# Ledger of designs, part 9: VHH binders against q9c0y8

Target 1, 316 residues: q9c0y8
Amino acid sequence: MSASHPGILHEYTERLVAFELVGKSNVTLTSNVTRSLLLFVGGLGDGLLTVPYVQELVNPLDEIGWSIVQVQTQSSYIGWGTGSLKRDDEDLHKAVDYFLHIGGADFSTRKIVLMGHSTGSQNVLYYLTQSILPNYLIAGIAQAPVSDREAAYQFNGKEKTKELVDWVKAEYLDKGLGNDVLPRSKVENFFGEVPTSANRCIDLTDVRGNDDFFSSDLSADDFAKTFGNLKEISGSTAHSQLILLMSERDEFVSPSTDKAQLLNRFRESIRPTTSNSSLSGIIPGATHNVGPKSSPEALKWLINQLITALRSFIDQ

## First folded at step 1 (VHH)

Design d10 (framework vhh_5j56_2)
Fold by ESMFold2-Fast, scan of step 1:
Structure d10 (fold): chain B 316 residues (1-316), chain A 129 residues (1-129)
Amino acid sequence: as target 1 above (316 residues)
Amino acid sequence: QVQLVESGGGLVQPGGSLRLSCVASGFTFDYTSSYAIGWFRQAPGKEREGLSSISGSYGGSTSYSDSVKGRFTISRDNAKNTVYLQMNSLKPEDTAVYYCAATRDYSFLPTSPWEYDYWGQGTQVTVSS
């Protein structure tokens, strides 16, 4: 089916756009009144409007004076297969910088929350841990943080996944061919038709690969290096809050994984402890993308949780 | 409105070939389509498993399960609104009811039965030992 969505398409850097969906108020980030924003980054395969709940957030956020903006990165759609968390982080910094300076009202009162879905959760955590955060980036939200490595174990088998990793290391990484695209016949069971580099394959599927933040077999020391390393906000001694929202019926999480225990392990690793949000939790009845196969309460729970979080960040 | 009809099943000897057809109605399956079509099978007493999927968009991105890769090929004929599954080197273990299914609103090509909304009635494939 076709559909039209009112909004503003922002060109935040060369060749990359971000789409701001417009709610019932018709107030936007370019208006003469200051609005805060939730900056949304999707997961593998996602682009504009591919995550079903994004459009459902528009009017609830609009009612509290927030805009939702979905960012297109070089990794959007099929571009992720030759990308990296570092490249994604560079794109996200450009988007954040753009939105910190757009509009004419008063940038000093604008708040930014970065929200990721799926591998967008890795993008959020990476962003919060790499360097001093831009002014007014007050929270990160990770929705459906899952282990891509353990998903590969679940769908392709652990032994076959390890065999792929060993082969890619021997035939590509050890030969300095990390940027080469792997033969489709070797990886299509893992990544479909997406051109996937040796580096990207290893980042996603190897133990302690660059994307391997959420695996249940990681140690407390592993989590301390990520969750334990949130950076300060520029111009402040404060740190962003991190909110983790796992999906109860996440099809990419192994049935052997105790999600509540894993979420608690993530939360106990967050440093400084003031960044560990009480708003973290498990979305009841939610599939990975909180889509049509979720229980009826899942979407409403997500919306209410996000509105509660964003309201808590507004100065009275 | 959306309906899927399978055909082409039957009895075949081990090592033989069959081509299944899935005719879609209620939507157009072309290169602009938001729908994906997948092939699934279910043997008595077993859960339904995914075999192969093809997207309407992106020129027909495809996926295959390990059990059929190299033996089965998915293809489409947009003029006939039809998706095919060419099955070669059939084994007794391939005996099952084969289903065609369709879905939309996916971010990446769906491969699991739970991701599909519309299902055909199925066609029996029996590989005689």
Scores: ipSAE 0.000, ipTM 0.248, lowest interface PAE 16.8, mean pLDDT 87

Design d11 (framework vhh_7w1s_2)
Fold by ESMFold2-Fast, scan of step 1:
Structure d11 (fold): chain B 316 residues (1-316), chain A 118 residues (1-118)
Amino acid sequence: as target 1 above (316 residues)
Amino acid sequence: QLQLVESGGGLVQAGGSMRLSCAASGFTFSYYMGWHRQAPGKQRELVAKIYSGSTAYDDSVKGRFTISRDNTKNTVYLQMNSLKVEDTAVYYCAAGDYFSRLPEYDYWGQGTQVTVSS
């Protein structure tokens, strides 16, 4: 079924857009009233309006003076198969820069929170760790941070995943063909019908690949390179907060994985320690995307947790 | 919202044939549908999947198994020919988002046992 949504479609750079959903107040980021924003990036396969809970956040955020904006990147929909976290990061920096310069923005009062879902969680962690952060980027939120590699082990088998990795390295990477799209017949069990480059396949499925942040078999030294390396906010000694929200019934996490223990290992690795948010936790009864098969309380818990976080940033 | 109900399965002699059916309730236009199986002591593996007439098969079943879909009945079938003892497994019907790398909205049936005797 079709539906219409009130909002503003922002062109933040050539060929890329971000969609701001408008709540009951009708106040937007282009209004003469300064408003803070939650910039949302989805996971693999996601684009505008594909993550259902985002629409449910509009009015709760609107009530506390925040807008929610969904960002389209070059990786949106099926574009991720030939992308990288580095390319995504470049798109996200352009979006942040755009939103710092529009409407009635007062750069002394506007706050930005970057929120990711699924592999959007890798985007958030990558963004927070690569370079000095833009003014007013005060927090990152990772919802359903999941190991893509261990998900491949779960659904395709560890040995079949290892065989794919070895084959891609031998037939593509060792030959300098990392940007070539793999034959669909070799990868459709892993990535469906999405055109997937050799580099992207390895990033997602290899041990310590460029996307491999959340695997339970990684060492404390591995986590120290990501969680242990949060960058400062420009012009400040302050660091962004990192909030990690795992889904209790996440279908992409092996039933043998202790999610509470794994979350604790991520949190113990966060440096500086002041960036380790006490609002991190496990969303009770939630599936991966807090979807229809979640417990009825899961969405309300997520909304309340996000509102609590955003209100705490207003008080700073 | 999607519910998958499997039928078929049971005992069959090696070399025989069997057809599994999976009836889906709910809207499946943008979803791929497929069959997975789990043999005792093994990981669950893809058998076959279908989206808009395009099909994919595990190498172990190519030429022996055929997946088909009746969109009018919202039903997916797995026709299994030349069955082998090693095809013995619980067979699961699944539906996932066409555009997802790892299907985020994986809907799974209850599973149906297929036992192939020598």
Scores: ipSAE 0.000, ipTM 0.217, lowest interface PAE 15.5, mean pLDDT 85

Design d12 (framework vhh_vobarilizumab_d1)
Fold by ESMFold2-Fast, scan of step 1:
Structure d12 (fold): chain B 316 residues (1-316), chain A 119 residues (1-119)
Amino acid sequence: as target 1 above (316 residues)
Amino acid sequence: EVQLVESGGGLVQPGGSLRLSCAASGFTFSDYWMAWYRQAPGKGRELVAGIYSGGDTSYADSVKGRFTISRDNAKNTLYLQMNSLRPEDTAVYYCAKGRYSPYLSFDYWGQGTLVTVSS
């Protein structure tokens, strides 16, 4: 359905925007530098307004002094196929820097939380683990962290996925053609009509590829590399918290996977242990995007969990 | 408003056939890939068959050679012809649409239609 949404469109760097959705307290759409922000990053194919629950968060967040901001990156919509977690991370750092410093604001005047959906969960973990950052956020939230590789196994078959990986390595990576776009006929069943580079294909579908954070066949040592080194908040001795919210009925997770056990394995790998949020859990009855086919309780649970988390950050 | 309405499910004996239909409205049907997913009791959803805007098709290995997906862009309707049905095919069948492959995104899906294969 067509609709208009009031908000503030921010140009945080050349060609990239972030859209701050406005609730009741921002009726004039002017001067908003003291409000705390939940910066939201979607998954593959997502852009502004594509994840339905984002709109449902506007008023609950507004009531506690927070705004939700949807960040566009170069990877938004179809751009992800020629991208990388490193490129996404560079865009997200520019967005965080913008919101910390706009109008003279800094981390003493507002709190920032980064939330990712689907492959946005990899973006959040990558951001929290790569380097000590001068403009750090207080927490990361990963909603529907799923294995892209195991999803490919589920929808295309494990052997067909391995054949693709081997072919891409032999015909592209071994020849130094990692940035070249793969022929549509070879990858359409995996990535549809999205132009997809050899590097991006391998990142998503290879064992221990650069995006392979959440696969159930990974070892404790593998998880330690992705969960084991969460960074300090800039200007503080505290570490960022990580909140993991899995969807109970996630269609991208194999029915044979014990989600509670897998979530527990992720959480046990988090270091420092103080960053392992007690608010992590399984969203009851939720589909991957907590959409209309979820149980009626799913969206309410997600909203309540997020409000609880964000309120806990106000007095720090 | 996007709507997907499935029909054609029912009870059938092993070896039988059923034809499922999905009536679509509220979007430009010909611009989107369409797919059939299924969910057995106590299991997650799985992709059964997909058809892209250009007409290319994909099938799960478990149904290849038995099921045929097709579309009628003039009528905004998606079909699934199901032959040689097995008890393992028992599930609620869902119609779905998206801009990218069925692997990547589910923009929308219908209420589903139940298929039961038993003697």
Scores: ipSAE 0.005, ipTM 0.336, lowest interface PAE 10.4, mean pLDDT 84

Design e01 (framework vhh_vobarilizumab_d1)
Fold by ESMFold2-Fast, scan of step 1:
Order: C-alpha cells, then structure tokens, then sequence
Structure e01 (fold): chain B 316 residues (1-316), chain A 120 residues (1-120)
C-alpha cells in the first residue's frame, strides 16, 4: 500500500500545496521549456494521490507535452464540510495564477485545463460560469458529475433528506447560524464524521442549493443558469470548452436515472454552443472513481478520451 | 430510495448460531460493497464484516473465524452466518451499502436493524 512518487511539491499560496507528478521525460512546470497543464481537483474527501487514475495519466500526458498537477485546497480531505464552492474557486484561482508565472511559462502560451472528479465537477462548472475572477482555462473537464442531493435521496431517503434541510433552515439559517457546525449525530449518516456547517449541508442537500448543478429533477431553466453562461478566456475571443464524462456504473447515481438522457440535457444547455465538446460521453463500465471495480476497458477509455481532448486544445 | 431490511435476529444461548439476512432495494446491489455493523447499548457502531462487489471478505478481529459474510446478487441479499455466539455479541445488527465517498469514509445507509441477544 505505501509508495513514493517523483515530483515537485508547489507552495502556490499560504498553507496550500499542489503536487506535480513527473513523467518519464523529467520535464516539469519549472523547466525552461513551456508545458501545458492539466490541473486536477478531487471530490469530497479527496486530497493528494487519493484518486487512483490520476497516477495513470502521468506518462500518457507527458508524451504529449502536458504536466498533471493535483491541487490541495482548504476543502481537501475533511475541510470541505466548512467550505463552499466560492472558497474553493478562490483557492483554484490562486493555483492557476501561480502556474501561469513559474518556470519557462509565458501565460500567453501556457494552456491550462481544469479537471474535476465528483464534486470537483461542481468546482469546474463554478470556475467557468459563476466565478467573478478572470478565466484563464482553455477547458474544463468534469469526471463523474453527480447530484449530491440525489445521492442523499438514494442512500438516506428523499423525505429524511428534506426533513434534515427543513431542520437546518429553521434551527440554523433562520437564526443566522449558517457557519455553525451541525451536531455529528444529526448528519453522520449523510457526511460521516466530517464536521459540517449548516451552510455546507444546505449547499449540498437542498433543492437549488449552491452545489446543486447536476440533479435530474432540475428544469431546463435551472440548467440554463449554470451551463448557459460559460466564460470567455481572458484576453481572447474564444470560450472555454466543457467536457462532461459520466461513469456508466456510477454507484452515486440512482439506477432509475437515465444517464445518457441526463448527459444530453446538460449538453443541450451549454452556451455558447461552441463550448459544448463532442468529447463528452459515458465512460463504459466505469465506477464513480474509475477504480479497480470498473470494467477492464474503463481506464483505457478515459485515458484515450483525455489524450484526444488535450491534443485538440493544442490548436486553440 | 435505498432500502435495507435486516432480519434473522433473536435470542440464542452462548455457543449457538444465527443467520442474519439483509434485503436490499433501490440500487444496483451487485455494484456495491456491503457490510454488517453492530451497536451494543452505550457503545458506538462498529464494523463486523465487509464484502466487496467482487466477493472479497474482511472481518473484525473479534469475530474472525466465527462469522461468515456472504452475498447473493441474484436475490439482492446480504447474509451474516454467526457461529459460536458469545454474550459480547449481543447488539443490534445493521447492514450497510458502503461507498468510498469521502476518501476513506463510508456513505452508509442503515436499516432499522435486527436485535441479537446472546444469554443463558
């Protein structure tokens, strides 16, 4: 289970780090040769090296002149329970700013793609749509975009989830206690042992909460508010591309959900239409994290799809 | 909605055996790791046994060699065969569908549980 990994640990801001995995070429983001960057952000509970397929991306990306960096944010590991997408966005912006100004990077030529896993998919969509900060990403990639609210419905029951939401609103939000940590006994079956604030609980579990981008019960108008507003790349007339990669056997998506239909609804809502990547799709046989329980083809499909996408961005 | 319904609990003498069942619905049972937990009065919930979607099993040291976890994917049912029962095995037993949602944390759904009482 223990391993060592060659790389560079970057301190991109106070108290926060990003780990660059180094491939066989030994070329890094600090080299005098400009590299393109895939910046990776995980989901709830993730941090450095916690998503297994990231390590498998290193050498395929290295072969095409791309480095991969896993970013730690204040929300990494258990920090998400007292966080927000807005706070995550501020951390991600600091990471992007850092990587535009190190090594041989000329920020006019360094291409940066943000890839999110699970709730990292919400981070990607927030960065490209709601963030007030300048957009320097040429693309965002959302892997396993999942409704946290519908996952709560699936595993805890819809009525119990709504009861929790109503209780948190009455006892915390209505009283101005949104930043207070909820009693563990009240939320342990939703969020485990992670200290979770009232605001964060509502963001994840309420209808149209701040994280509620991917629920199947949302209307076309709801999707238009998020997917319909992708940003231009700062200093360019081009818009960032958005790629959505759903896992076919995602254990956090209800078996009653038609994933292909839901993906089509997300894609149909993307504006401008030039941002709707044809490379979006369903990863065949993939579990949520494209892990060892996936079909044997799932990881290879993901790697090939990402290489195809990253090659296509070189011509931007 | 995910539903897990435990059954098979009861009163048994020390050294006896019980087989617990958990009927699952509302999700693709064969794709999920499953587990049995227990909670004795005044104690927190503890993991008893786990089984992966692929059939690999794990056990708490206190039950290893006495309990056997198994699954029937065609019936969407999880089992716990409990042999050589001891008074300290007295607890409410819960089955859970387990996910690594939080990098080492489980998103656990609990049924109402089934009471196992081991007494003379």
Amino acid sequence: as target 1 above (316 residues)
Amino acid sequence: EVQLVESGGGLVQPGGSLRLSCAASGFTFSDYDMAWYRQAPGKGRELVAGITSGGDTSYADSVKGRFTISRDNAKNTLYLQMNSLRPEDTAVYYCAAEYDWLSGYSYDYWGQGTLVTVSS
Scores: ipSAE 0.005, ipTM 0.294, lowest interface PAE 10.5, mean pLDDT 88

Design e02 (framework vhh_7d4b_2)
Fold by ESMFold2-Fast, scan of step 1:
Structure e02 (fold): chain B 316 residues (1-316), chain A 123 residues (1-123)
Amino acid sequence: as target 1 above (316 residues)
Amino acid sequence: QVQLVESGGGVVQPGRSLRLSCAASGFTFSDYAMGWYRQAPGKQRELVASISSEGGSTNYADSVKGRFTISRDNSKNTMYLQMNSLKPEDTAVYYCAADYSEWGLYSPEYDYWGQGTQVTVSS
């Protein structure tokens, strides 16, 4: 539906924007009073306003002095098909740097929490594990972390997915054509009409591809490379907390997967152990996107969990 | 306008069979993987079976493997679930879904779902 939303459109770098929704207080990140922020990254296909629960977070966050900002990256909408976690990470660092230096944040105690939905969960984990984190990035939240590879197995079949991987390696990667867009006729059952590079295809669908963080068939050593390597916050020996929120009725997770057991395996792998948040859990009755087919309590649970987390970061 | 319409549900005795149908319109059916989900009272919604866009690959929950068969007819924009040897624990509302995956066609609308059809297995 067509709708108007009050807010501020921030240009955080050349050609990329971030949209801050304004709550009932009308206070924004451009004010001279320190205001903390939840920086939200969507999944594949997402951009501004495409994840419905984000709009529901605006006023609850506003009541506790937090803004929510949706970030547009080069991977937004259909751009993900020729992207990478590395390229997304570069865009996210630029957004974080921008928000650390606007309004009252230049010499303030502004807290930043990075939240991802779906493949945004890979973006969050990647960000927290690659290098020393910027000042005041105190937590990452992964909502609906799922295995894209196992989703491909579920919807297209394991053998067909492996055939695709083998074909892409032989016809593209082995020939140095990793950046070439794959013929639509060969990948439309996986990626539809989205232009998808050979590298991006492998990142998402291959065992231990660059995006393959959440698969149930990965070993403890595999999880140690991601969950086991959270980096320090710049200017501190502290580490960000990682909060994992899986959806109980997630349609992108195979019915053969024990979600509680998988979540426990992720949490057991988190290092340092002080980064393992007790607020991680399963959103009761939630579909992947905490959408209309979720139980009536799913969205309320998510909102309450997020508010509890954000309040804890201001030493209440 | 995407529409998924389920039919074929009903009340049957244990050990009997039902065939569910899902008629799709408003999108290119042959481009989407499809699935059947079910939700019993007090239980979470679970994926029962899925089928690839061309019908060459199928997936089943362990609880229904060997008893249920998913199929599709892309010329009729219809997906089917053949349910054999029905058990009381199969009692649920069954939902047809065009399962939006992150690899599928981009859409700002998440998950195409039908309204559901009730299956009751009782003596």
Scores: ipSAE 0.000, ipTM 0.196, lowest interface PAE 12.4, mean pLDDT 86

Design e03 (framework vhh_7xy4_2)
Fold by ESMFold2-Fast, scan of step 1:
Parts: C-alpha cells; sequence; structure tokens
Structure e03 (fold): chain B 316 residues (1-316), chain A 120 residues (1-120)
C-alpha cells in the first residue's frame, strides 16, 4: 500500500538516517519549545514505517508534547544478519547524541524514552544494562519481547536448532570464523535469504547466546544478570524504568508458554525494584506487531498505555 | 471465522509419496503467504516450506529440499504439499499455517493438522 508521510529525515551519521514523523501541530524536534522524544527501534527485518502501529502513535504523542523518531541502524532490513547488540547499541547512542545536539543547539535537557519492537526489545534491555544512562534518558519500553531461540525451536524444531548451533560452533566459532557469513543452504530455514554470520546465528539461537534474554527455560540467576542489572542514570542514584508489553496472541511464542507467568518472572527479576514499572502488561488480543489481525481493542490499549507512561515521565 | 483444514495424510512405506491439502476460509487467501510446518511425536514444531501470496516464491527446509514441493491454487483457496521419497524421519503431524511474512516464522494461525506416518 502507497502512502506519503510528513516528517523530517535526519542524517544522524554519515551513513544512517532517522525519520521524525510530524504530527498535526507541526511542532518539530528543532522547535524553540523543547519536545520530549520517543526513539523507536524495530525488530529483525524492520526499517522505516515497517511496524504498522508507529504511524498511529504520531498524533496521540504530538498532543502531549512528544515526538516519535524511527531509527534506521546498520541492522535495519537485512543488515541484522551480520550485526550484534553491541553494534546496535553504538548506533542508538549516536542517534541519541544527535537529537540532544541537533542543529548545533543544546537540547541536553530533552527527555528521551527508548522503545523497541521484537528484537528491538533486546536492544532496549542491552542499552539499559551495558551503558551508563544519560540523565535525559528516563525509560525503556519493550514491545513484544520474545525468545528468538524458542521461536526457532517452535518453527524449526528443537533438535534441528541444536544441530545448527553445534555445527556453527564446530565449523566456524572453534576455527575463529565467527564473522564469516554462513552458507545460505544451511540457514535459509531460520533466516531466509538474509546473510547471517556465525556469531549472529549463535547470538540468536544458542542457550544463553548474547540475544537470549527472554527464553522461558532461563533460570532466576540468568534473569538476574540482565533484568537485575539496570544501570544508574548519570549524576543520580535513580535508575530508568523498564516497561514490558507482551502481545497476548504473539505467534512467535509457543502456545504452551504461559505469557502472564513469564512476564511476572521478568518483572520479579528487575533490579533495582524502583525500576519495575506497574505499567508492564499483556496487550489484549494483540498479534506480535499489534497489526490488523489483532483484536480491535489491541491498538487502542497500546496507545493508551504508552500515553499514560509518557505523561508520567515528563514530570520527573 | 478463520479456518484451516489439513487433509491427505496417512501411512506410507519409505520411498513413497503423499499429497497434503489445506482448505482455507475466513480470510482473503491470495493476500497471504502460507506455510507447512510439522511436529514429530514428542518434539517441537519444525518449519517445512513457505509459499508467497502469488505462488511466485517458495522456500524449503534443507531436510525436505528436492523431495517436497509446496504449491497453491488461489482460485480454490487451497495450499498443497507434494511429498516424494518419504523417509521414516518425515513421520509427524503436518500443519498448514497462514504466514504474515514470507521470510519470518510469523504464523497468524495453525490448523488442526494431518498425520503422516512413514514405516514398513
Amino acid sequence: as target 1 above (316 residues)
Amino acid sequence: QLQLVESGGGLVQPGGSLRLSCAASGFTFDDYAMAWVRQPHGKGLEYIATISWSGGSTYYSDSVKGRFTISRDNAKNTLYLQMNSLKPEDTAMYYCAKDEYLYGSDFDYKGQGTQVTVSS
């Protein structure tokens, strides 16, 4: 479907762009009134405008003084197959720095929330746990956090996934070839035609791989190392909030998984406890991307939950 | 109401052939990619094949590539899986799935299944 969207395409590096959708107010991130920012990163295969609900957020956010920006990273579209959470984190920090200093102005007091969809949820959790948090970054929001490893088990079989992991370790990682792209014939069932490195394959599909944050078979100790390790905001003893929004009808989560119980395990693992937002929950009737096949109430619930969260953050 | 009804499974000897069918209703069939997945007894779901909305692109798991052929008849709202050179390892419950994305494991719905048993 063809459409045009009013906005500003920002070059936040010499090679990467971020798209600011402009709402009905026509107020932008370079306006004299400093706006708060929801910085959005998609999942595997996503780029600009590929997540259907993002455009639906523009005007509700605009009404409360927030702008939404979609970040294109090196991992956008098919680039994720040779990427890493570390490389994504570096791109996200550059985007954040750009919007604090856009046009040579000082917007260092701008409030920023980082929101991820799907594997963007891993990006959010990584950002909050590996990096010193700037005093302007007040929250992370993870929409449809799912286990890529358990999704591989669900759709490719557990034995086939473990066979792939063992083969990649023996033929690539053990030989120092972690950055080499795997033969398509070996991985097309998992990653289609996307060029996928040995390291990236293992990050997504191995037990306790670098992306393996959300699997239901992980222990309390495993969750303590991720959810239990939120970093302090620079110049403060406070920590950012983490909000987890799972989709009730998520097709990437096995029907045998109790989503409410799994979400409770994530929430109970968050440290410090002051970062455990009561705004986390299950989006009623939502598919993975809260798309057209969701129940009619799903998108409205998501919008209302986000507006409630963002309103609560701007008055800190 | 969205419905997917698989049929055509049965008992066959190794080296035999079967053709599975999936009758789809309750949605615009030619707007969606479709997939076949299988679940062997006591194991997880295994991806088998995907076909694009038009039938112009097909993707197969390495375990079945060259032996299985996925196809569709959009006029009849029907998905097919032609299975040749069947092996005991192909024994599983086979499911038809509506797929939102050609390259993803995004299955919007999983049907009731049809059992394939390969043994002498």
Scores: ipSAE 0.000, ipTM 0.109, lowest interface PAE 19.1, mean pLDDT 86

Design e04 (framework vhh_7ubx_2)
Fold by ESMFold2-Fast, scan of step 1:
Structure e04 (fold): chain B 316 residues (1-316), chain A 120 residues (1-120)
Amino acid sequence: as target 1 above (316 residues)
Amino acid sequence: QVQLVESGGGLVQPGGSLRLSCAASGFTFSDYYMTWVRQAPGKGPEWIATIYSGGETMRDDSTKGRFTISRDNAKNTLYLQMTSLKPEDTALYYCATEYGSDWYLTSDYRGPGTQVTVSS
């Protein structure tokens, strides 16, 4: 539905924007240097306001002295098909640097948490584990972390997905054509009409591809390479906390997957152990995006969990 | 061929200042973000600062009050201004065009480095 939202549109770099939703207090990040923020990044196909629960977070966060900012990256909407987690990471670091300093703030006055939805969860984990850039996040929150590879297995079949991977490697990667857009006829069942590069296709669908953090068939050693290497906060001996929030009724996760067991495998791999937040869990009755088809309790649970987490970060 | 050549290192007393330069050639310098990294003997590489293609900068908190990264796109040159130097700043300093993650710090292109020694 059509709606208007009060806020400030920030240009955090050339051509890229972030939207700060303003709550009932009318307090903004530019007017109050002690105001902390939850920086939100969506999944594949998402942009500003496309994730339904984001607008529901505005006033609950405002009441505890936090703003929510939705970041637009080069990968927003259909841009992800020719992007990478590395390119997204560069955009997210520019946004973090912008918001850390706006209005005369600095890390001593302002806390930043990055929250990702869906493939935004891969962005969060990449930022905290693989990124070469400095970490100023007090925490990362991954909502609906799912395997894109296993989703492809579910919707297209495992054999067809492996055939696509083999074909892309032989016809593109082996020939140095990784940045070339694949013919729509070969990938429309996987990615619709979104222009998708050979590299991006492999990142999402190959075993141990660059996006392959959450697959249930990965080994303990695979998880140790991601979850086992959370970064220190730059200039501090403290490490960022990682909060993992899986949706109980996630339509992108196979019904044969034991979500509680998989979540436990992710959590037991987190190092240092101080980064393993006790607030990780399964959102009861939630669909992938905690949308209208979720149980009535799902959104309230998510809001309460986030408020609990964000309060703990400013009381430290 | 991509080339990066650092200069400006040397011996300096604690509290002193140095300006490091990195001359770049073989690529469109203004299109790349540039990074300064240091490595002390027997230790792993430590990231110091990055300047993005658009001119935005990111700096490590432990050095950001003392070190400033800048670039001159007309001269294809990257700089690191270092002030209030400490003995723990003793290291080989090198520039890089871009770091990949690959579970550890790496770069496609880096210079041979310039040695900075801060005496006790």
Scores: ipSAE 0.000, ipTM 0.132, lowest interface PAE 19.7, mean pLDDT 87

Design e05 (framework vhh_vobarilizumab_d1)
Fold by ESMFold2-Fast, scan of step 1:
Structure e05 (fold): chain B 316 residues (1-316), chain A 122 residues (1-122)
Amino acid sequence: as target 1 above (316 residues)
Amino acid sequence: EVQLVESGGGLVQPGGSLRLSCAASGFTFSEYAMAWYRQAPGKGRELVAGIYSGGSTSYADSVKGRFTISRDNAKNTLYLQMNSLRPEDTAVYYCARDFGEYYDSSLPFDYWGQGTLVTVSS
């Protein structure tokens, strides 16, 4: 209807797919020559082709011998409302394992970078802080890491958000009903029409909930548990790089938040210190998804930053 | 159930004035940011003016100095006072709960009214 996109649809596990967009070279991850990849995971509500800048990355990455792949997880589109970071992590590990074993994959030269947008940033950080990492996942990139809890404060009110949290705990979690879908009338102001479980609501909106990685009111000790806990690559003492790219005009971040100061707090917490990429920064003039309402230079800056990062990983 | 009902649109001559109203129900009006958007024939919707729960306001450059957004929390009502109207102000005007001047992402909790037509013509 709207558009056709050349590419390869990969079935990486039962019921789940990943879509590799094909660049001008026509070289893909199924070729007999080892090719590296950027595995892209979207945020809440995202699925294949919903983040506009992904399409703009295809040819710049192709020019340096990288493919971009968008992954569909169980949380894609509206599935996130009954999901968890743990379930997302399981899906992402299956995708990574699949891509380590296709085409001309040579584990010594194939590099995998995991990039997240929005709540995909939580997926990236969660992946990098859990047990044994697969070989050659060498970096995580978080684009528009934002606090879902503080976004709820901004758009729904802090006191209303806290009242919801208290109500969900009393009426659902305390009764062992964490997997039950909340009545729409109670949560439509937070989650719209998306069926949302009690557990998922708390994960996103409670202080130190399972998704609460990026809130400005978290302590250095809180950040040490996430940013300070990057796992080593399997069979190596090396650690993945972490690149944090915040949007200057992010509509999901309160105007009262000093984004540069918050980014510096995240970066100060990264351990080992060698995983703290100097390529982290603020995307000038960028909206949350680096979309059409961004300043004209925002998308070009993002593309140039990503190409610089990916090129730096060659022969690392 | 969130409901927004716009009124006050109509036909006016260039240089005239109109006051739009939006009656809100189904939520605690005083705790939410509110906005006016407009859509001219053949164009996308654009933010005209926004007002935060604390009273701070934001305006599109095209209406700055001519339009004034205000709210009456006791009446659960949002207003847009439009002065020095121009033919290019002709559009359907929509009341919205929450807004973002730089929003490229859709909000899952955005609520819109039915709209009210403003025609500026001689």
Scores: ipSAE 0.008, ipTM 0.285, lowest interface PAE 9.6, mean pLDDT 86

